# Ledger of designs, part 35: VHH binders against WD repeat-containing protein DWA2 (DWA2)

Target 1, 350 residues: WD repeat-containing protein DWA2 (DWA2), of Arabidopsis thaliana (Mouse-ear cress) (q6npn9)
Amino acid sequence: MQGGSSGIGYGLKYQARCISDVKADRDHTSFLTGTLSLKEENEVHLLRLSSGGSELLCEGLFSHPNEIWDLASSPFDQRIFSTVFSTGDSYGAAIWQIPEPYGQSNSSTLECVASLDAHVGKINCVLWCPSGNSDKLISMDEQNLVFWSLDSSKKSAEVLSKESAGMRHSLSGGAWNPHDVNSVAATSESSIQFWDLRTMKKNNSIERAHVRNVDYNLKREHILVSADDESGIHLWDLRKTKFPVQELPGHTHWTWAVRCNPEYEELILSVGTDSAVNLWFASASSEHKTSESPVEASRQRVNPLLNSYTDYEDSVYGLAWSSREPWIFASLSYDGRVVIESVKPFLPRR
Below, E stands for the ipSAE of ESMFold2; O stands for the ipSAE of OpenDDE; V2 stands for 0.75 times the mean of E and O plus 0.25 times the DockQ between their complexes.

## First folded at step 21 (VHH; framework vhh_7qbe_3)

Design AA4 (from J3 with G52S; at its last look DockQ between E and O 0.11; V2 from the best seeds 0.00; counts 0 for: pae O 14.3 > 2, grease 25 > 24.2, placed apart)
Fold by OpenDDE, look of step 21:
Structure AA4 (fold): chain B 350 residues (1-350), chain A 115 residues (1-115)
Amino acid sequence: as target 1 above (350 residues)
Amino acid sequence: QLQLVESGGGLVQAGGSLRLSCTASGRTYEMGWFRQGPGKEREFVASINPSSGSTYYADSVKGRFTISRDNAKNTLYLQMNSLKSEDTAVYYCAAEGWSYGLDYWGKGTRVTVSS
């Protein structure tokens, strides 16, 4: 039974790794994606789900310089987003504005709002403050965190603070704590580091090797999920960081990224280099009543894997839940395939 | 123990191109290329960060060499263009294993650039 992908597809011309929900778009379910082409000119695509939910349409196609390695939409303006890109000699990061009206013409040029030119090293990511009205940003390279203030009216970004994480551990990415705007998690080769932005100091860490990606649960305070390469997915209670509260097997190859659902606290998506997207049901509630009966314990082992989407021909690197429609997600495989899927059948019965 | 096997080395004329491959017997974290020329110390050539895809190059090879990785095949590549006599060396593949801090090395593949 070739489980026909119920998903809606869109094809990019070039390889790609980055996709983001357009969080500030309240009228449409929209996503931004960027290409990773060795050519001098790359592309940013603004994609919108049709009103009927049957088609994914390109609402805007924009030229972008060089390969895009990271892309994140601003939470406060649907036209504003950040990219990390290669410059041939190094990496750069910039804030862009989509021109109005949105055009499908390849002639549409992005306006550069600000360049994040504070890094000497290779930039890995740009994080937006999760508070809907915040003009604050964090950029990370392999060794440094930079805290920024964006002035959209002046089209400038100012460095508020900068700190080194040390040479011993290369930073690879991170997540901004939605429950504490002064807290950021940064992933390194050997740990998840928790930084206080007020002091620009590392306050705590989880010692774990080969963490590739982290995401905060938006509904549950103190819950962090990590994608840990081959070791799978781990749920962490930040109040008790010695051991994960739950372990999921992840993918058959590298677990690349994880995303917590913005509304349904138990739903987690993951992607991997096994060319799959997995939907998980994770319960942080320790109250698994160990039913004394081994037989009952075996029956109640609810398979945490709700569904696996495997209709991809290449590694899946990009993943984003829709904030507008939290039962919808977008995935992006390396070959430039975007797929929109619905998880409605798996939603908890209210 | 993780094994690394290099291939693709050979004799090439100045200005020519070669593509090196390194196959790992298992999953690796970070991988890179090093080289050792005659009478020289082993030097860094290029590396790729598996998480970000970021690539690093020595200044001497920047713009001429391209490092890439196929994770599904556990294979590392080095495309070498515009080769120079000074690129003559034994090229070594290096990888960080699953255990943090452990580095593995291949036996090397010889690249000779003839002027």
Scores: ipSAE 0.000, ipTM 0.204, lowest interface PAE 14.3, mean pLDDT 88
Fold by ESMFold2, look of step 21:
Structure AA4 (fold): chain B 350 residues (1-350), chain A 115 residues (1-115)
Amino acid sequence: as target 1 above (350 residues)
Amino acid sequence: QLQLVESGGGLVQAGGSLRLSCTASGRTYEMGWFRQGPGKEREFVASINPSSGSTYYADSVKGRFTISRDNAKNTLYLQMNSLKSEDTAVYYCAAEGWSYGLDYWGKGTRVTVSS
């Protein structure tokens, strides 16, 4: 609990709010990030962790005309990613392809595969279908969900269906259930809504104000984690949503994002506007534990905070585990600083 | 729904000072100031992160203007010192609400710098 590790840093030229794991890169641990410059042209950076793990290298730098508010790499094609963007009264979301060859210059033009242009209002997020080789996307504006089929080879996106969430909810984001590709969680200022994509209808909701971010546990089929700006972090068993099954304190200012670890089901990272990244151990269960070592029982009842990374100069908004190396994560603070850390010191011993 | 109200504009001599304020009717995240001079495009002036207090300035105003925020009063300020004729513009307050983006704008307050 005394120890800390120095992270590997990389600086963008401008403010930034988003970073994504390039999950489809099977050869390297890679991340995509984009800038949010209010006064200059914007950029997308493709970053690779060096073979020795000592440096974060820029493999590609691509111009982007608009402020990038969200970015997500395709889970199945390392050259494909989405941006959600705005500048002034201009807004949109688009699917991009990194051209070949890439990474040769300081600036290159991205190829637009599709524009997600079925919205009458500002687009707040794009979600990629996470499982089964699927070309499906969800995009959301404040009032509507649009379900898309993407054809990257023909550079087109087709609306499969569209539905209103209602004027009172103001959708802001969400997550696609990795255990049920027909299920999507959508966040709004007042609730978490659960949508069935087969019917395009809300099945249920959790009434909570200011839920900023949600993530599904990849290993625990019914567990969803939520970040409330001021109320911390809550774990939900989606079979019984009346009360959360566990609560974590979160951050001393807004808890901005939470991410479940893709391999270690009890590990959760969070980032906050208090300039911190927090690593949590969360072993929520509705069942009584069988006899285990006293250490395991004590771990469940002790302070769940494993570590707090505080060497940041601005709010931390971006957060991504590496799927290729699940003990590695990237964080992004608003001043454009990307930091790579390893959580290996905190993993349990067998 | 979220509303922004600017005040503090006026006529001022070159070299003088002026303080703008902007009060928000609800929760805001990123906030900033923009301006539009006669016959010019709207341009970024300054912004401030709501939690860290980190500030960002256009090159043309750095060292002369100071942005600040009172979170308890939900009010953004712009202290403008050493004003130049080039600073003549309508100044707009802008804010990020619950959804991403600087989507909320005040009606603006006019600043005129005379020689």
Scores: ipSAE 0.490, ipTM 0.794, lowest interface PAE 2.6, mean pLDDT 85
ESMFold2 (binder alone), look of step 21: mean pLDDT 84; pTM 0.853

Design AA5 (from J3 with L102F; at its last fold request DockQ between E and O 0.86; V2 from the best seeds 0.81)
Fold by OpenDDE, fold request of step 22:
Structure AA5 (fold): chain B 350 residues (1-350), chain A 115 residues (1-115)
Amino acid sequence: as target 1 above (350 residues)
Amino acid sequence: QLQLVESGGGLVQAGGSLRLSCTASGRTYEMGWFRQGPGKEREFVASINPSGGSTYYADSVKGRFTISRDNAKNTLYLQMNSLKSEDTAVYYCAAEGWSYGFDYWGKGTRVTVSS
């Protein structure tokens, strides 16, 4: 029974790895995605879900000069977003503004608001401060964190602080703590590093191999979720980091990314190189009620996997929940396929 | 630092077959083959995703070449069939490491197709 994907699809012309929720768009469920092309001009697509939720429309197609490896929409302006890109000879990051009005014409050119040019090494990610009122952002290369202030009116970004994580670490990404604007988690090949932005010092770390991606739970303080290549998904209580509070098997191949639902604290999405998206129910309830009753121990370990979406032809690298409609998510496979799905059937019964 | 070592290149007659191998010193994600012919720019040949389930080919080699990988052996392969004189090139293995993109390259292996 080829369970036909109930999802809404959109095809990019080129390969792609990055997709972002346009959080600042309060009127529409929208996503930004960028392409990977070595020979052709790259593109940023502004995708919008139709009012009926039945179609995914390209509201804007914009030329981007370089291959886009990371893309993040700013939380304060729907027209502002960041890209991490490759020029073939080097790597960079920049802040862009979508011109008004939105056009479907290939002639629409992004305005570069600022270049994040403080890096010598390969830039891996740009993180926006999760507070909607902040013009702060962090960029990371393989070894360094840079803390920025963006002035959109002046079309400039200023370095507030910079610090090296050391040569032993290869930073690959991170997440900004939504519960503490002074805290950032950075992933490396060997650890999750927790940085205090006030001091620009690493104050804690979780030693774990091949942590590819992390995301904070937006509803539960101190809960961080990690995607580890081979070991799957781990939920961490940051107050007790010696062991994960929960382990999920992840994917049949490598787990690439995880995203916590912005409203439903128990729902987690993951993507992997097995060409799948998995929806998980995870309860960090520390209340291991040691109920002594052997009978209660037999309570059916409910399979934490709620659903698996497998209608992809390549690795799924991009993943984003909608902040506007928290039951909707977008996924992006390497072949340039965007899929919008609804998890309404799996929502916790309030 | 991740190292890639190509092997299997050589002289082959037109219409013949050759199998290239690339051994990586560690874990790789996306992998690919590129080639550079005499007086030509380096061009994409084929790529394969981490699981090996998805592959891409240049139009010029589609149907003739097959890319595959053995993750347990950290080895990438390129089976080349129905070789043509135009396939004469140095073939390079490329790999994505911990970071994104093809950052690691082999030294190349020479393939010469004789008429």
Scores: ipSAE 0.899, ipTM 0.958, lowest interface PAE 0.5, mean pLDDT 93
Fold by ESMFold2, fold request of step 22:
Structure AA5 (fold): chain B 350 residues (1-350), chain A 115 residues (1-115)
Amino acid sequence: as target 1 above (350 residues)
Amino acid sequence: QLQLVESGGGLVQAGGSLRLSCTASGRTYEMGWFRQGPGKEREFVASINPSGGSTYYADSVKGRFTISRDNAKNTLYLQMNSLKSEDTAVYYCAAEGWSYGFDYWGKGTRVTVSS
């Protein structure tokens, strides 16, 4: 496929594993990322794409005591984000607030808004309710889902419900359904599980080994995309989960993450342990009410891989589209390199 | 439970070479070597990504040590060349499992470098 090219780079001074779009930032295209260092104190970096689109600028650098394994910005408040952290026998998840940028204080310290203290083991992820008041959260450890209500003014989080997924599942992450706030997908070593938050029961599952990551399509109500280690990327119609509706090859090693584009329903990004980012066009014979040109129809059916970005020296673990500029994405490789790319050359001309 | 078993340690003269192995009982993701010298804290030596294509080294061993892995055999290696007396330590294999982080550790293999 198309060879890699350099985008706009930014180097963290330590290894890193997670990056998030600052979805609530309406003035800038911004991202949050955090470091993995055993030797020195860890850092959270707030990055902004320059107005000319030529440079990533560090708008904030904040200390964090533990290695940051997952990070998610609040969809409704650009100053609020979660971290999942672990160093040695110290672990947790917390909600943080970025300090005011123009204050008289010399402090670069994050304010802890809440700690998610209901887990008996390492926490793997925190999911934000996509349509709530930023007060509902899910956190997962290997065996349990915990549903929280966050009170930012009181600086506390209350457990609303907690349920075991079963002792043999090894939950690793998930996604909150943007089309049904009562529905969450959870990934595990053996399956994708679908949970109803009103009952805290599994109401469906897809049995597949080593599913690492899932994402819901924001434009197609019943479409979920999954990545697994061995067989790449699968698109599922959640009304009929016996077989996927489309398969994509993924990566030459394990596919680590997938992300559906927030605006362009057919675009999917993936990253993997082959040190690549792949851009996919995934439409199984879509029909449109308007006629398409013969060229556009032919291109949509010929090759699902639109581009491969390969200028990385380590596994790519982090991946985020920009919601503000949906043709922009950020990637993060384990050596701490953040890269911004634009997919505009691959968008339809119409 | 994922188990890691190191082998290949021993006595070697300064300037010599030694190859360590570590066999995993199951699937591993990131893998690495750490070491603990007499009276010292455990320190990082080298790591390698799941595909085996990317490696990272501590400054004290860069250019002298080579980490590699054979994924078909679930085995991690450390080739140690130009050994120095300060390389004397118990060497530990570490791995990431399904959940993130280096959570799995071997019992270690001793390397002694004599002058």
Scores: ipSAE 0.691, ipTM 0.861, lowest interface PAE 1.3, mean pLDDT 87
ESMFold2, look of step 21: ipSAE 0.630; ipTM 0.840
ESMFold2 (binder alone), look of step 21: mean pLDDT 90; pTM 0.914
OpenDDE, look of step 21: ipSAE 0.540; ipTM 0.811
ESMFold2, fold request of step 22: ipSAE 0.658, 0.588; ipTM 0.843, 0.824
ESMFold2 (binder alone), fold request of step 22: mean pLDDT 90, 90, 90; pTM 0.915, 0.917, 0.916
OpenDDE, fold request of step 22: ipSAE 0.889, 0.886; ipTM 0.953, 0.951

Design AA6 (from J3 with Y29S W98S Y100S; at its last look DockQ between E and O 0.07; V2 from the best seeds 0.00; counts 0 for: pae O 9.4 > 2, placed apart)
Fold by ESMFold2, look of step 21:
Structure AA6 (fold): chain B 350 residues (1-350), chain A 115 residues (1-115)
Amino acid sequence: as target 1 above (350 residues)
Amino acid sequence: QLQLVESGGGLVQAGGSLRLSCTASGRTSEMGWFRQGPGKEREFVASINPSGGSTYYADSVKGRFTISRDNAKNTLYLQMNSLKSEDTAVYYCAAEGSSSGLDYWGKGTRVTVSS
């Protein structure tokens, strides 16, 4: 079945929470997604956008033993990805290898490269270092950050360091700074914490309750975007964190995720538990402005919302831009519906 | 720490109705009901998304049970109609808190359906 009224659709058989672009795929625009079934075996689907851009094809279907709550493709190896999954008593994480990404449609076997076993409590997320030559990753439970070195050829992961975030602040997720591989943002119940991986210490924070998700702008070195459950979307200049530099309305229910576009610095996507995907134009600058085009100034003042996709029936939890084709994004609703959209009509001419 | 408290269980005749309630001490995202009959494994009954608009049901209860939530009161409900003897169980409320996963569970409320 095709997706919504304007997009290319693909249906997973079961509920799902996560989708990731395969950034390291140089040949195709591809995504990984996984299922969340309580009774049935779970699956990971490798999806490829057809050469004409008209269909979303399943290039690989792999069994996964557990319910998948988070999934992230390695930015340096298209065959490597992480999952965060239920273990029956808590939540764990592992690193997996696809035996062959394309042309091996009958293979259903994933190889476990490493289990991230240095945690006492529930693992909430895995973050990959965004450098293309890095084998580093961070995993978080509610109390700890663990910094790992992955050796996929030896199929091992070694703890480089582990540090407590403090008992009262419960970590829930984060993002790795693409402009400083030594810096990670971590969300907690009452703040966004900024960690220096060289020292494994917090060096700054933004005090704000109910932050659900954060993402760094890949083109604007000091800009972080945060999603609050009820207060919408905030843009922060990390050099002056007392006040946000811009606010966007977000969603009519919780704003679940935000993603900065990897190429077009003014484009932000958000998804929410109101079953919507919203495309935003945010022209705020962390620098003193000298001039702005009339079109950009007009949109910032009047209506930053470029488009709203509302044909989903359940919460939208999954969201990924394509790094290979930065005008393409994928979204995923809880009922297993994946939709691919193009934002070319909304791109600024410059 | 998020706490869930169920109420509304009791003894009811077959064919009758009961309404279960579960009050949460804080914000919740996904919520659901599970049950465990004597000598059986805990099984899924129903779930509801954070906004209250989408619901899921086990096949054994479809058409008889209705899940709903009132987010202003942090309360989850299960309306149980046309009760059968096999519905006899302890019913548990479960919820997802700030991080992903159904990590929070109530202590349960007993429902007994007599002939």
Scores: ipSAE 0.373, ipTM 0.736, lowest interface PAE 3.6, mean pLDDT 85
Fold by OpenDDE, look of step 21:
Parts: C-alpha cells; structure tokens; sequence
Structure AA6 (fold): chain B 350 residues (1-350), chain A 115 residues (1-115)
C-alpha cells in the first residue's frame, strides 16, 4: 500500500538531526529544529502548524553559531531552549532565548541566556525537568551528569551537583522521569542507568548493550521504552527489569529514537537510519491471556506496527510528539526535511 | 569487503585547521583514526563507538581534535584544530569488521603542517 505521504513538509537549507516540541506554547502547535551544517553558520527554525493544520510555517529563523547536535525546548517558557553544539575542537551547550516578538522574526539573533560550561568532554544532551514548574535541567557528557538550576531572571545557570558515571560507561543520552523528578535514566554502551538526583548516585540499571535512546511513558508509571541497534524496541517495567515486557522489531537498520505519546499510552513512535518512521501499538499489560488454543493465539497476534512512514530520502533522526495536539508528530530527516503527520486514524477508539 | 576512503588532507600552516572525512562503503561498528608520521610508527589518534556517543583520543591530540561520525552517510570525520608540525602524517581511517579489532583500513590522506 503506497500510502501517499499525507504529511505536511518543510525544508531546511542544511542537514539537521534535532527537533523538539515547543511544550510551553499552549496556543499553537510549534516545533523547534536546528541545523547541522559543517559551516560556521547554522540556523534554528521555529515552525508553527497553521490553524487549519494544512501548512507548516516558519515563524522564526535564527542564526546559531555552531552545528547543533541536540535541541530541547524548555517546558516552562516557549522562548527558551537548549542546544548542544560542536565548536570544532570540542562541544558546548547553552540556553537560548528567542527575541521578542515571539514567532514574528525572520532574521533575529538568539540571546544566550546561559552557557553550560561544566563539561570537558563531549556533551551528548540536555534534559529539561518535565515538570513545567521547574527550572532544572541536566546535561550529560560521555562520563558525567551535571544537574543545573536556571535562573531566567538573572540569565544564569548554576551547577547544583555533578557526578561521574565512571570511565567504563560512555553515556550517550537519557530521559528525565516524568513521574519522579528525582530520577533520570541515562543510556550507556552497556546499560540503562537510573540515577537519583538527590544523591547523585546510580541506584539501578538495566543491563542491555547498544541502547541508543530511551523515553518514559507519560501515562503509565514505571514503563520505559528503549531503542536498541540490534534488538529493536523494548518496553520495560521498571519494577521488573530483568526482562522486557514487550519487544518490537524496530527498524531494518538502526533504531535511532523512540517517543511515547503524551496522551495515548499505547502509541509509540520510532525513527531509524532506514529512513522510516514507525507507529507502534504497544500494550504493557502483562496479561497475555494465554489463550489455551494455538488458533486463538495466532488470531490475536495483532501486528504491533500500525503504520510506517517511508517518504524520506535520508535517515530520520528527529522525532517529537506535539503536547498540544497529541495526535500530531514531527519528524526530521538528515537532509533537513521536516514532516508533520497526524495519527488520528490510528487512535484507539474510546 | 568494506572499503574506506579518506579525504580532506592537505597543506596547512601551523595553528590552522583541517577536517578529514572517511567514507565507508557499508555499515561500520567501531571506527577510528590513526596516523603515521615520517619515520614514525603508526599511532592511534581517535576512536568512536557505533552510536557516536563515546570517543577516545590520544593525549597528543586531546583538546585539539574532535572525532565524529554520521551513520546516515557512513562517514567518519576528524576535525583538527590548532595543528602543529608534529601532526604532519598520513592519516588513516580504520573500522571494525567481523573479527575482533580494527581490520579495515583506508589508503590514507596526507596532512602536512608547515611552520
């Protein structure tokens, strides 16, 4: 079924890997994306879905001094976001503010609110506290976690705590637990590590190799989803971490990222270097009713893959659900193509 | 058989910058850069894991060189800043194959740093 791309497209001038929902924008479905240009000049694009949902418009185009490897919007201010960027010889991370008026500027300069200058190694990501009331953030390099407090009024960030994960553990990214603001999951080459921010100690881990990305289920406490290069997508019950609750086949190449839907607990999106976005239906309910009859078991094997979006010409690295409209997501392929899609046809019938 | 092709080498003045690229003909796991200077043995420069999240550097290049990779393009990069005469070498791309260790090598690209 050549499902014609019903998606709404937007093209960046340069390659890109990072896209984020503007969670704090309650009035519009908006996304931020950053370019990964080898040149010194890069761009941040503020994209807004039109009121009719038929067009994706650039509301703001901002110059960024370096290639952007990570981008995350602040949950408390629609004008605030973080980037991880390369400096040629190293990596940096900073908090930026979009100049006023919000969404009306085509060539404005970003204001640097704060530099996260606590890292010597390669910074991988910046995580914002999922609580809209918190100005806390975490940055991670390959070996260290840094816990920050952002003071927007003072335009400064203060280190609250810092801890090393050890030399044997190369941290690649992570996710902040939306159900426990004191808990962060960090991915390493050999494990998912769970850190307590109060103590800055690792209190638990899932031993799994080649985990690239993790995301928490926002509706189900204790459910974590991981993307693995070799084994695909895994759903984990954090109360029982010895085995995954469910396994999905993932992508035909590397599964790069996974995102749980903010409202629909069963819906998961994944992207990969196979140039595809997959929509999954995953049920964490252990009640595999062992239907006694092999025939009934075969009929009930609902294909967990609801849809596959393959109208991409390059690897898909960026993925974001809209918090405002949970049936909408944005994807970003390396070639700088942004696509907005609706999953309304696949929503569970209440 | 996996093929590796290096590019980006050239003549640069001391203090200058170069960016090397290595394109692989297929998927790679662990990748790295090595170099061989005149009259010297081949030495480790930098390595990067499959995800790109873990990097290692020789002490001699730490803080000046940055290794990165684009898996979508099957390309490895080496950003070299603050180049020194001691950095003059043929730079080789290496990748891990089916056997343990780095078993695929490029033909190398020459970097010359003039004083």
Amino acid sequence: as target 1 above (350 residues)
Amino acid sequence: QLQLVESGGGLVQAGGSLRLSCTASGRTSEMGWFRQGPGKEREFVASINPSGGSTYYADSVKGRFTISRDNAKNTLYLQMNSLKSEDTAVYYCAAEGSSSGLDYWGKGTRVTVSS
Scores: ipSAE 0.007, ipTM 0.280, lowest interface PAE 9.4, mean pLDDT 89
ESMFold2 (binder alone), look of step 21: mean pLDDT 87; pTM 0.886

